# Miniprotein binders against q56419, part 30

Target 1, 326 residues: q56419
Amino acid sequence: MEGRTLEEVQEEVFKRHGVLVPKKELEDLAKALEEAGLLLTEKVEARLKEEEEKLKRERPMRLAGLSYPEGEREARAFLEAFRASYPGEGEEARVLLMPHLEPSRVPEVYGAALAALEKTPPPERIYLVGVAHRPLKEKAAALPVPFQTPFGPALPDLPALQALDALLPFELFNTPLAFREEHSLELPLFFLKGRFPEARVLPLLVARRSPELGEALKVVLRDFPGLLVLAVDLSHVGPRFGDTPLTRTLAEEARRRDLGFLERLAEGEPEAALAFLGANPTRIDGVEVVASLLPLLRERKGKVLAHRLDLEAPTLSAVGAGTLVL

## First folded at step 5 (miniprotein)

Design Cy
Fold by ESMFold2-Fast, scan of step 5:
Structure Cy (fold): chain B 326 residues (1-326), chain A 104 residues (1-104)
Amino acid sequence: as target 1 above (326 residues)
Amino acid sequence: SMEEKIRELAEKLAKLAQELAELVKQGADPEEIMKKMVEFILVVVELYELTKEMNNPEAEYWLEMTIELVWEFLDAWEEGDVDDAVELLRYIAEAAAFLAEALS
């Protein structure tokens, strides 16, 4: 980078990727970081320590008033509106795959999940498996505290969580801070708690492929039966995700990739589903979750209830979302 | 050669993220911080283009997380949430380090 001006660097990025990095934003950030210096770093450390201590007691709502209503009555009406957005009937789920994308963007997909939950007997507990959006110290993690919702706290299933922890070769209750701002758990939980208010929850995050997690969960589910929920989004395409701008062809490819993946899972063939994705399996954020849970997904047949590729027009990007019952 | 280049870029990304965090901690010159941030972004963009051709699921996971954290970082800064922006730089450095490890 010696001898390079910022303008020359931005021109190079634009030529190679068609993306211009906002110079003013970088300059303003650099200035603020210098002015704050060591004091800001110490303040951030203090804040993280305080938040980590709070997470030992409960996990507060972070998206209330943004992605769903804070009040119980308004939240109930909101949930019922999503159910109404799906014209079909659900099917009983022993395993449910549902999205964690902003619900307002794919209401019919969440509506399909609600339809499935409507046909499902109330479980004693829900194994809620999401995708980590912050680094984890281990391949997977859990947070054994009440998760707040507008419908009341979703209580942890402590005996089941302890049984799971005992079977794993790593500490399950690692990285509590990863759960502070985790929409892959909070958004599905809103719908799950609204439908099954008495169910306890095992909030689990997967960061990397953990076959030992799937094996351990198979054992725990035998002794502590419940509903398994995979909270995963599908294709991530476009500049928002470091890819080329979305075209009609790329959107059609993403839809085919999503549906091919889901349909193979519906046939009880999760290895075939993973193989189908070809050269870029991680473009579907559920890949590592599915790969970790293979023992729980094999030979379980089901049905794809809904699928949508949601377009973010300003960035010419898209995220796939689907509902699958097994 | 492609796998070697991807590994080198990932190691460079992790180093740049750590250096950016240290420059902030030490109260470095704004120009120096900005140059480091630009270098960081360039490596992220270049690495993404190459990594998608390699079919390394673990590396792609960490790279996608790193890219999303960078966008979240820029958004926090635009909103004036400087504390959040600094916190996200730490997450970016950690994710970039895991990316480098996945490519080793």
Scores: ipSAE 0.263, ipTM 0.631, lowest interface PAE 4.4, mean pLDDT 82

Design Cz
Fold by ESMFold2-Fast, scan of step 5:
Structure Cz (fold): chain B 326 residues (1-326), chain A 104 residues (1-104)
Amino acid sequence: as target 1 above (326 residues)
Amino acid sequence: SMEEKIRELAEKLAKLAQELAELVKQGADPEEIKKKMIEFIAVVLELYELTKEMNNPEAEYWLEMTIELVWEFLDAFEEGNVDDAVEMLRWIADAAAFLAEALS
């Protein structure tokens, strides 16, 4: 409502909804919200400062009891049920691409990732690269604290994180609050910690393409070898994402773009994968991560284990998810 | 007590948000929607006035979420995004219920 007069707001509401909201009520609401906003800004800032201080010690679970079970026994059964949803065998992964979409929407895709992890020797550390859903002060960030899971805390690899920070032209630990509620790390981490309970983690978020991150990671991986995990979703199509309602043609286009992207990555051709997408018209959110990690993806051949375009029927929209082993 | 008063207002807001969401979803009579919206706005205004006396960090969090969702609801409603407006009202009902729970 900023940039509009009260009369314009009232007139627009009447035209669009056929109801006339009394001007006095709108004026009173605006005044109360402005006054409350000033008070809440001070209190919210104090609370966010407290939350930021807490994040210096640990990152608590946010989705336990919602996206996965809180108890360890129930969580283990849940994880094994996801593995069972994928009938195939995995392949050993040096690099794993997996989704961060709500797991219950694409169980076979997460099952494929679990199958790959079964074939993979336990890594000493996991480089977990997700997508920032909140603004970062820099192009990328990390949080060097234990991440709580039903399987116990996923401990940070502090020496490797500090080595990475030293090689970057910006402060790596720049936006702790962005990690408070971040499903692109929490959901993949649930599965990774369940399979590799002893592995330490480098929890990384990418907001914008950062070639310097990929170059630095290439150096760090030489001294601190580990499993690289790209936690990304694929196409986002339909009205929820700025498209027309999902049609069979749009769904086929999304699937074609998802698979074309993944297959080119599987051939060890990440630049070709990015070029194939062009302007990224179906909004594959892995683009910024892949563009940042080019030095780590070139010349690595692998296999697409699973792909699904998941329909969100109420919004006539869909999100693509896939599992790729390199 | 002040906390008791805020809890009662939060419970009332949750109920009004649910009722308003149902009316909007069903395409109810504009006069019914208008009446419920006026009641909804009145409770929001009363709840916001009491924020100055809030001393509960849990309740403060849910109050903040409720206020953010009210703004998102008003934006969606103004722009004619009925589905988003209904979703925001349901999230307001949930946030207000959690606010009430934090004060019980």
Scores: ipSAE 0.000, ipTM 0.214, lowest interface PAE 14.4, mean pLDDT 82

Design G6a
Fold by ESMFold2-Fast, scan of step 5:
Structure G6a (fold): chain B 326 residues (1-326), chain A 103 residues (1-103)
Amino acid sequence: as target 1 above (326 residues)
Amino acid sequence: TEEERRFEELFLRAMELLIEGLLSGNPEILKEAIRLFEEALKIARELGDHEREAAVLIMLAFAYLWLGDKEKAKEYAEKALEIAKEKGIEEVILEAERLLWRL
């Protein structure tokens, strides 16, 4: 229980809890952990090792009972309610872009995704590409284990994952702990598994632009065809995300940024979509995913089914969400 | 002790949920973090561990702030400040005053 420098504490929180948070919040968290006598103890080390070992066997539900119902019957009713939130019909998807923020915030956007899945023939496998909210040892990673859901385990497509790993210049299965707490995979997977219970899954996380991932995926998808899902959120605006408080102008800018981005993707022009975001692409959660998957998005035309900028009034913040079929 | 072990498990899980709630924007996750911090607070008080008690109170203030409940955030920050002043825990005094200044 020795004191540590703030930099050392930040590095350990980053590695052990896998979270990058604002420096001021980290200072408060580090002090609280220090005062509680838990910082960098052998007990914390043992717990993380146990969690990593468990992840070699399965990925347990973390948000059941919080973001979606734990029981299968209740979970199916939940899906029906979200589908009912979207008044339109879906369209068949070969590529689906859907959000990963809390579903109850944008039910009509998830409803649009469900509508698209209703029109889509059941795939043998789903390439589920989310955004790493925790650091990865490489630019991208996957976890080749069953992911638990209220609808039963989503089984990994081991041959496709192995083919992908073989084509990449880095080890694909490089950061198991990053998958321990990852809503960008868990929340979309809930909806995907409910609709396609027999589909196997390739759970993929992108931390930074990886053109080699997109090139490898293009090859793998040719031999192992399936549904490509980009689980990404759009604009993040306001103090909760380190920005200035939301104004009407900033909200309008966020909506135009989101829709301009999605509409260019719908025209099969992903480079134009990225260019449209300008010098600050990090304002959109999924920009690194789109930048990584360019070869899979070019010349694929489609349709924006839904978009919403969800307002968080108490914090004057907002998050954009959309559903796009290609 | 077994009480200290229970505190550690509750506190670590609550911290994980606090961070996840912040990242996902799910208030139910923040509420679950709060519930676990409240259980940890009870244990810290039973142990007579003012440092752990103050740490949990600061985390509760932060959780309520991120939940958008400024009144509860202020309440917990004031509780932390009161204990810190009574027990002479200077670090907690400064941190609680900093939180209250932001509210």
Scores: ipSAE 0.012, ipTM 0.443, lowest interface PAE 8.6, mean pLDDT 83

Design G6b
Fold by ESMFold2-Fast, scan of step 5:
Structure G6b (fold): chain B 326 residues (1-326), chain A 103 residues (1-103)
Amino acid sequence: as target 1 above (326 residues)
Amino acid sequence: TEEERRFEELFRRAMELLWEGLLSGNPEILKEAIRLFEEALKIARELGDHEREALVLFALAFAYLWLGDKEKAKEYAEKALEIAKEKGIEEVIEEAERLLYRL
């Protein structure tokens, strides 16, 4: 909405409280509060610089004890329970699309991903592509350090990351702090490391469409073959995401949008998948990832193993999650 | 620390909502600002950060004044002034005294 003038603010105070606050006092108050906020920000920035330096050596677990168990034994049992949640068999994956939503909300979808990993020969490396939930200096970024997990550290594939960096028109290792708290990498990595403990990882974040990333990855994958994993969630619907409260009709529409998107990807038609979403408006956080990776998704046929639209009852909102093998 | 970062995020968001609520005249936005300030206050107290505690108490006083709760506004302004005077937080002293004068 359009802002109000300070004079209108004074008038509102007079009407509500019978007191006329001089315009100068309101201006001085606003300035004092802003200056105090700036001072607080300077202290936070100093602390973030220290955290950035630590991230040059390793990426520690952030969600251990919250989204998954910290201990290796308990983590293994947790992972096997997710596999048991999916009654079907997997399919071999050259490309795997899996969610990064809180795992306990969609256990059968993560179970389907685990089933696919069981049918997949152990890769030498995993290209793990997630969604940036914090700003990046460039369209995409990577962090070339060990990522801690309950199953031991997931080691970076430094030669492959360097090859990728050399082909990009921007610095790949551009925003270490974006990786400090990033569940779109940490949660899928828990499952991937549990199944492929020897595989090295390229942890990649996409903030905006980068066709250059997809073209570069196509070249790098030829020289450094591995499993490509797209860690993306599907429809985001309801008040928590700026929409109307979820109804049966809206839930059905969201399920149709998710499945239509995934089915077109399974046909090897990623442009058609994106066009389908454009014709059927939705908030899928994986759109920018798929749009960036088009060269890797074209003409790859596969299968949707699982899909669920998970209801968050307190907010009348829902998030879609799916497992697709290509 | 994580709590210090959470305080900074809550306080900044609450200030944005406070200003938005004032400019739009929407009391629900002011109530949300108050909720976030109350969360920030708890963190400041847990950290023993008297400067940030005084700032949040003063922000709560101002928010309650604009929401129409003069009793809460006075209570928070008096608490802010007490801490600010004991700790020499000049910015809060001046503004809390101005607010209390007009209550």
Scores: ipSAE 0.000, ipTM 0.282, lowest interface PAE 12.7, mean pLDDT 81

Design Ga
Fold by ESMFold2-Fast, scan of step 5:
Structure Ga (fold): chain B 326 residues (1-326), chain A 103 residues (1-103)
Amino acid sequence: as target 1 above (326 residues)
Amino acid sequence: TEEERRIEELLWRAFELLYEGLESGNPEILKEAIRLLEEALKIARELGDHEREAFVLLKLAKALEELGDKEKAKELAEKALEIAKEKGIEEVILKAEWLLERL
């Protein structure tokens, strides 16, 4: 992604000169360098190759000290605070839908997820399905390495990942760079590892609808039972997402859309949930994940524990977040 | 059994090396993955485990494709497809057809 490339240039300038350059200015500098006949691309490619090699060993924390505490004790207190933000009791989850939005923006929604995990017996493994925020070579991908957390590394379930790969018509272990900065896996994993420290993980990203992934997962889950987690955000509305500035009417429409979607999933009717959004739903990033996992969601009833539409005042935008147990 | 444990160890290591080899393009890593997969194939055949045999053949074909040995990759993928069709292993049929489309 272009943004990632500019972040690396920004880091290098800061490291050499102690100056933090805004991305807008870095874009202007990159353009000037290209116009001057300098080959910025080769240096960027070399850095990306270096990062890719590191990802073959482990996936380091990127959001520690920003979205959650780096230290284990502080991280534990952080989880307690989020759990306390939800006054209700959870319910046992066989499938859990939870957000990947910045946790501090929707603490009661993460609290509801923690309440559900509290009622859920510790699984041997977690199938953690997030949304790709960077292009993938295939419709879906996995990274079979330890993911670092403040609670220790979340270890990959290599036998289950290998079984899944064997059933897919494409190479599952593709696009490792897409996992370098992927909050849809890192943020839910923080909470999941805090609750289930011994569980192995299958970190999966969906970029586009992959019915073959859902069919394969149904087979693998039979032989390798575990907790299925859909780490998805709901409505994305406003200028930050290419829309008209948020109004009260648009916010009401987004809340209605989110809840209608979740409630139909809770009835075990994922096709009805997708149809409710219409032929071309708004930017609910969970749509591609749900469409991929239909075989795992049909006839599975549950409950919506929490929902919030978080308002981002500076951009007149909003993101929906919810917790659903099935 | 002892052989069941051995094949699991081989497949785990082979998958790790296959992933590393595919990402790096390093032929020595791919060759080591192939060696382990060939050992796993021998054990699967000794056990009469046709499902595992077909899966191992597909992984071997993928590794060989990456090494540029398309002829051998095609041969092994066709054999995997033959076994999968004979035994009704739909998952392997789909994956073998995908691979053969590229070869």
Scores: ipSAE 0.005, ipTM 0.191, lowest interface PAE 14.0, mean pLDDT 83

Design Gb
Fold by ESMFold2-Fast, scan of step 5:
Structure Gb (fold): chain B 326 residues (1-326), chain A 103 residues (1-103)
Amino acid sequence: as target 1 above (326 residues)
Amino acid sequence: TEEERRIEELLWRAFELLYEGLESGNPEILKEAIRLLEEALKIARELGDHDREAEVLYKLAEALRELGDKEKAKELAEKALEIAKEKGIEEVIYEAEFLLLRL
């Protein structure tokens, strides 16, 4: 009935079943369906409002028991297994780029990140910058509440978040619901909290390029020093991402673009890294984060510790993941 | 030629198994990928196909690194890089250089 007149519906029923349904009966049915739709909408709106109110107090775990163990002891053993999967030594990080892809798919890449954290002095705070997988009202957002983990709550750095909010031309705390289910923050946070249990966190999401965020963060980091973490995945190729099935050539192009991007960042040349990608044909989702944080990445040299293009054979799709220290 | 068709079939199958082996960490899958890659390497050398030779060498190095044979992986990655630099195979230059950084 959606987009059809009552007369057209009446005519079709008569044509197919030889029954003339009275117009009044069709009108009553249409009204009942419309009223049911309004009630469903009200119920959905009420639930979203309840969830938004809960997020003003805390951000609960969503992936515990799925992507990582819920219990602290089991979570600790799980984290140490990832470190063991990387045979190399880490390097001290002032800036860490790490993935947010399902950890079990790229254990050596997360292991490399853990190795870097092992060599890094415990920070007082972590600026955790992820990628928004749901729309934000502004280009970027933060949620100033404790984030639950198996290692205890990761507490927000309220003074640093307030300082950041004051410098931005938009409301920083603008889309609490976007944080309800956000693996680009939750998965890296599991590893970061496991290694730095006392560090406060600034949980930040980038949806679109925000140069004003990078400029503000440069100022805030001066007064509130901490570890900057870019939680981003690299190439996304194949049908799962609206592309053709993964070919050997496409996989090689994705790997080439991932590595060229990371290596230019490692040389302290983030503009060159962005220029190298051009139109970003393999969909590296770190582009918007890097473009937002340019002032924090320039002239900061480092090293690529790990890279993997993870093949999802059933869908002939792949996602790139890497660990970079600056 | 028939050899050119055979090497493409081997490389595609080896590619599938290599990534499956790296994803799962299954040594039997990695060993089968290595077997196909070694067969492809012989054909590439017989054909004088330096592009495929360099590609196969660094892919063998990736599989060997995963199996824990870092010394052999380094040797093959260095050979891949040497061929790639000599022949101007830019794609393999950074793949081999990146692999060497992880060894």
Scores: ipSAE 0.000, ipTM 0.133, lowest interface PAE 16.8, mean pLDDT 85

Design Gc
Fold by ESMFold2-Fast, scan of step 5:
Structure Gc (fold): chain B 326 residues (1-326), chain A 103 residues (1-103)
Amino acid sequence: as target 1 above (326 residues)
Amino acid sequence: TEEERRIEELLWRAFELLYEGLESGNPEILKEAIRLLEEALKIARELGDHEREAWVLARLAELLEDLGDKEKAKELAEKALEIAKEKGIELVIEEAEILLWRL
């Protein structure tokens, strides 16, 4: 059955380390490791079930006190400071692309998003589409519970979520645990809830290209109109992302790639935007989101309000961030 | 160590100023980036960190070319290439060769 006997293992250890390990000791060690693995698995499984049970009621704040203030008054002042960091007036958005990286790294980019929201009439609902940073059972998922924020809970739009679920070839509410720690939803939601406290939310995660999601959303948006928000970061370059240390050339290429991508989206040409990235579209984490939402982005013109390449000197890496209104 | 923490801090600041200077076209910001990179170079050499040394030399050479000091840019690019070839730092080899070709 196995390619190695205990006797062969014992012999190799003796040859390499000059130690004769009794066969019984090897058997006991293997059994102990197996039992320890079982105990760890049971403990992990119990914890996951406990967290999943909590997520059936609400999604608590995870980044309060870290990425944004926990208290409502302090959170309001924090949000206003981000708006002040962008000198422009913004434009009305039907579709908003905004980042989800740490806000303090790119305050003017989040400020541009806030400026656009100021020009946008309060929507009844927000379709908030983020990027799954944990595996999903399906190509996309949603969590139909209140998301806590310093401005109060962002309530789910249950009728719209159910309408979406009915149109998809898979169960929409398939991976609750993926939402336990998901900054691509939590960070944009902080700003969106602060600006539109009465709006209900459809919190959506995309893991892989889902043309079915885009087609279903096109139908649902006709019946349940609202603001579509793509919460995506742009270029990821440097050792933190598997590249060589960031150089001026790589930084210039990343900026050119980001802006070329955003400008083509602003022309209503999302396929051209994807093609512009070439053979390595995974360098931008929003690619799967854009590819899934093609029917909602075609022939919709707009404007790039802000862009920054955030330099992370400790890792010689960078992440691109931008604000686009369509 | 203290030196490793210091070099990381210098590279952070230099990188931030480099991006800001390139976007604004402000030569004073680029000069400050150069000053910080020169401090980082000194520490990299003290630590025997040849990869950071080669990378910093390549960045300094590019900045000096932008500021019109082609003679010093060439000198630093040649040193970056020498270290990069010796240590097998492929990205720096490519960048230094391109820079030297246009100088």
Scores: ipSAE 0.013, ipTM 0.469, lowest interface PAE 8.0, mean pLDDT 85

Design Gd
Fold by ESMFold2-Fast, scan of step 5:
Structure Gd (fold): chain B 326 residues (1-326), chain A 103 residues (1-103)
Amino acid sequence: as target 1 above (326 residues)
Amino acid sequence: TEEERRFEELFWRAFELLYEGLESGNPEILKEAIRLFEEALKIARELGDHEREALVLYRLAYAYEELGDKEKAKEYAEKALEIAKEKGIEEVIFEAELLLERL
């Protein structure tokens, strides 16, 4: 049994019966069943194995009808509305940093990313690097299957993924279940597929810093050139993230930390960006992605197109989001 | 006290439902959150606990905004801001002002 399993059970009960069962009650029930020598662990493991087998064929949409429209025409109109929310022109991107939080919360930030994509020549492939929100067996992982979108399936770049796998000291295709519910890939992919419908994708997740991933990607990108996308959110502040309730001072500090980080990346100084966060602690889960991709970010100068700190009033919390072109 | 325990039980359950309603987009969950917040509001007022009252009022404002009821959202946010300013509850002042700017 893993901790995420109880949250899956809670979600499944809610979807089927419209009832949200408190996690504590679910934990008590699970404990009682284990003491009786029965079944929840085995049933959960059997279900997870079944889901893992399904992921060998394709990765279905999980957020369609929630974070973006399910229908292609409605999805296109939705995409254009986000572009319209950003009044500026973009810049050509060789590397794009964009968010992965709920798009409706920071429409101008996603609009800035779309503006950058409009100035970018269509890539043959996109290296989409997100943040693992589930444990990975290794420091990083990929899932070499079609990812469904309202614009059709985003096809995997199998030759490039195999070249990458061959250069790594671990199995790249190691944790399919981590991709089942992964918004750090699904939400950016919606926008990327809408703008570059012919591009193939390398869907990559980073859980812990992997310098070997960055070194391998540098080699692979030389032979398989493409657009590198870092799908990361910035500061996470407030009780939802284990911190104190949001205040004006904390919001200003989070904004300053986000911008200081992004501006150092824009100067082509990713080590300085990481050092800045070390001196000014914040909960940026994208740190491990940047630390893994150092060889691809050095000496790449660019521009911060947008930044917002999204405030979540019910939880007194905030998440930073930004668009950076390198 | 028993009343304080009941307030906390209702408040945190409503808080959880509000969050889940926002994540799922389910208006029935948002309505249930509102119902529980209204029960919590009654207890805070009976206890004369202005801090707890203000905390509930601005979350009711947020819930009504998410349901598309801008008039109720504004009404609750203004009440939350009034109490928060009078009692010096900085957190609620910050949140209520941001919500009112958006409405």
Scores: ipSAE 0.000, ipTM 0.154, lowest interface PAE 16.5, mean pLDDT 82

Design Ge
Fold by ESMFold2-Fast, scan of step 5:
Structure Ge (fold): chain B 326 residues (1-326), chain A 103 residues (1-103)
Amino acid sequence: as target 1 above (326 residues)
Amino acid sequence: TEEERRFDELFWRALELLYEGLRSGNPEILKEAIRLFEEALKIARELGDHEREAYVLMKLAWAYEELGDKEKAKEYAEKALEIAKEKGIEYVIEEAELLLEEL
């Protein structure tokens, strides 16, 4: 962090996260980050250019062997285990909201999504809308290349992506590197490709509210019908997210906030859902996606299938996850 | 130091168990978390590290609250609050006051 001392960093972490991090650990972390080439240098710049060129051809798996199995047979068994973790039946989805955090932490929530996909007729294409965890040059972006999965490559719907690009006031294919390591697309895509192996995909990232994206998507969906998937996490509470250490009261508030948000979406009232969250919308990943896609969510009624607040003990933090069908 | 490393290992393991116990509602996991926090507390006190001591006391308060032992939860939260106020540990003050309001 330019212009910041290690003492200032330690103090800020302690103030925001309630955890005392020894200066030696911060020094070791800073050294490791510098040695790993995370600070921008000539070497890092050359490596980024090389990686950007590779992304023009395909998007490789990054989390295979970590968040899901590399082999197709093992990946299929993994999906079955997740489906089995949810005891309920799904409902047909025209719009699916599902999480993108580490699947093993909320298996029943991903299981609920799988249950909904079982009840959903195979779409020709999936509009997969995730959250940008790295800066985008514009409010939203897409990457028009095959995304590798253990079930084979998820192919881009080039005609639909080009139709979308033509309707937007900015270049849609604007930040390829943002897709290099993006779990908000890779993790949901693993489940979606396993269920709908023939569907093409429109992999979309939202960084900031883009009402023009929602308006354009409404037009494109008329000519290119498909399943809309919002891959978003819910409440982010605790020190990892710049908040006070998680307490019982804060956890219960987060659960009420998540469910109130989802229930209003289920009633076809996305503006009411956004209003319900109050003054701190950035603490819920879904806010920017929902705010961008308002025209697609209004007057669509549905059902919340699952919700969980995942507790992250080492950081005294939690992330909410839910499955909603509309 | 060796003692600081041992504290960190016990503390992080205890935190993992605390939140696992909170998720599952399993009292045996919560009791194991308490045991490890109590060992970490001894180390913090031996080191004279009031910040680590207040932090561990606060986690013990949460663990006992989840076990339904409100009297123990209150005792630990009050001890954490006392140290935190004397040393100006803002986060522990806020967390302890929030828990005490719930009890």
Scores: ipSAE 0.000, ipTM 0.210, lowest interface PAE 12.7, mean pLDDT 83

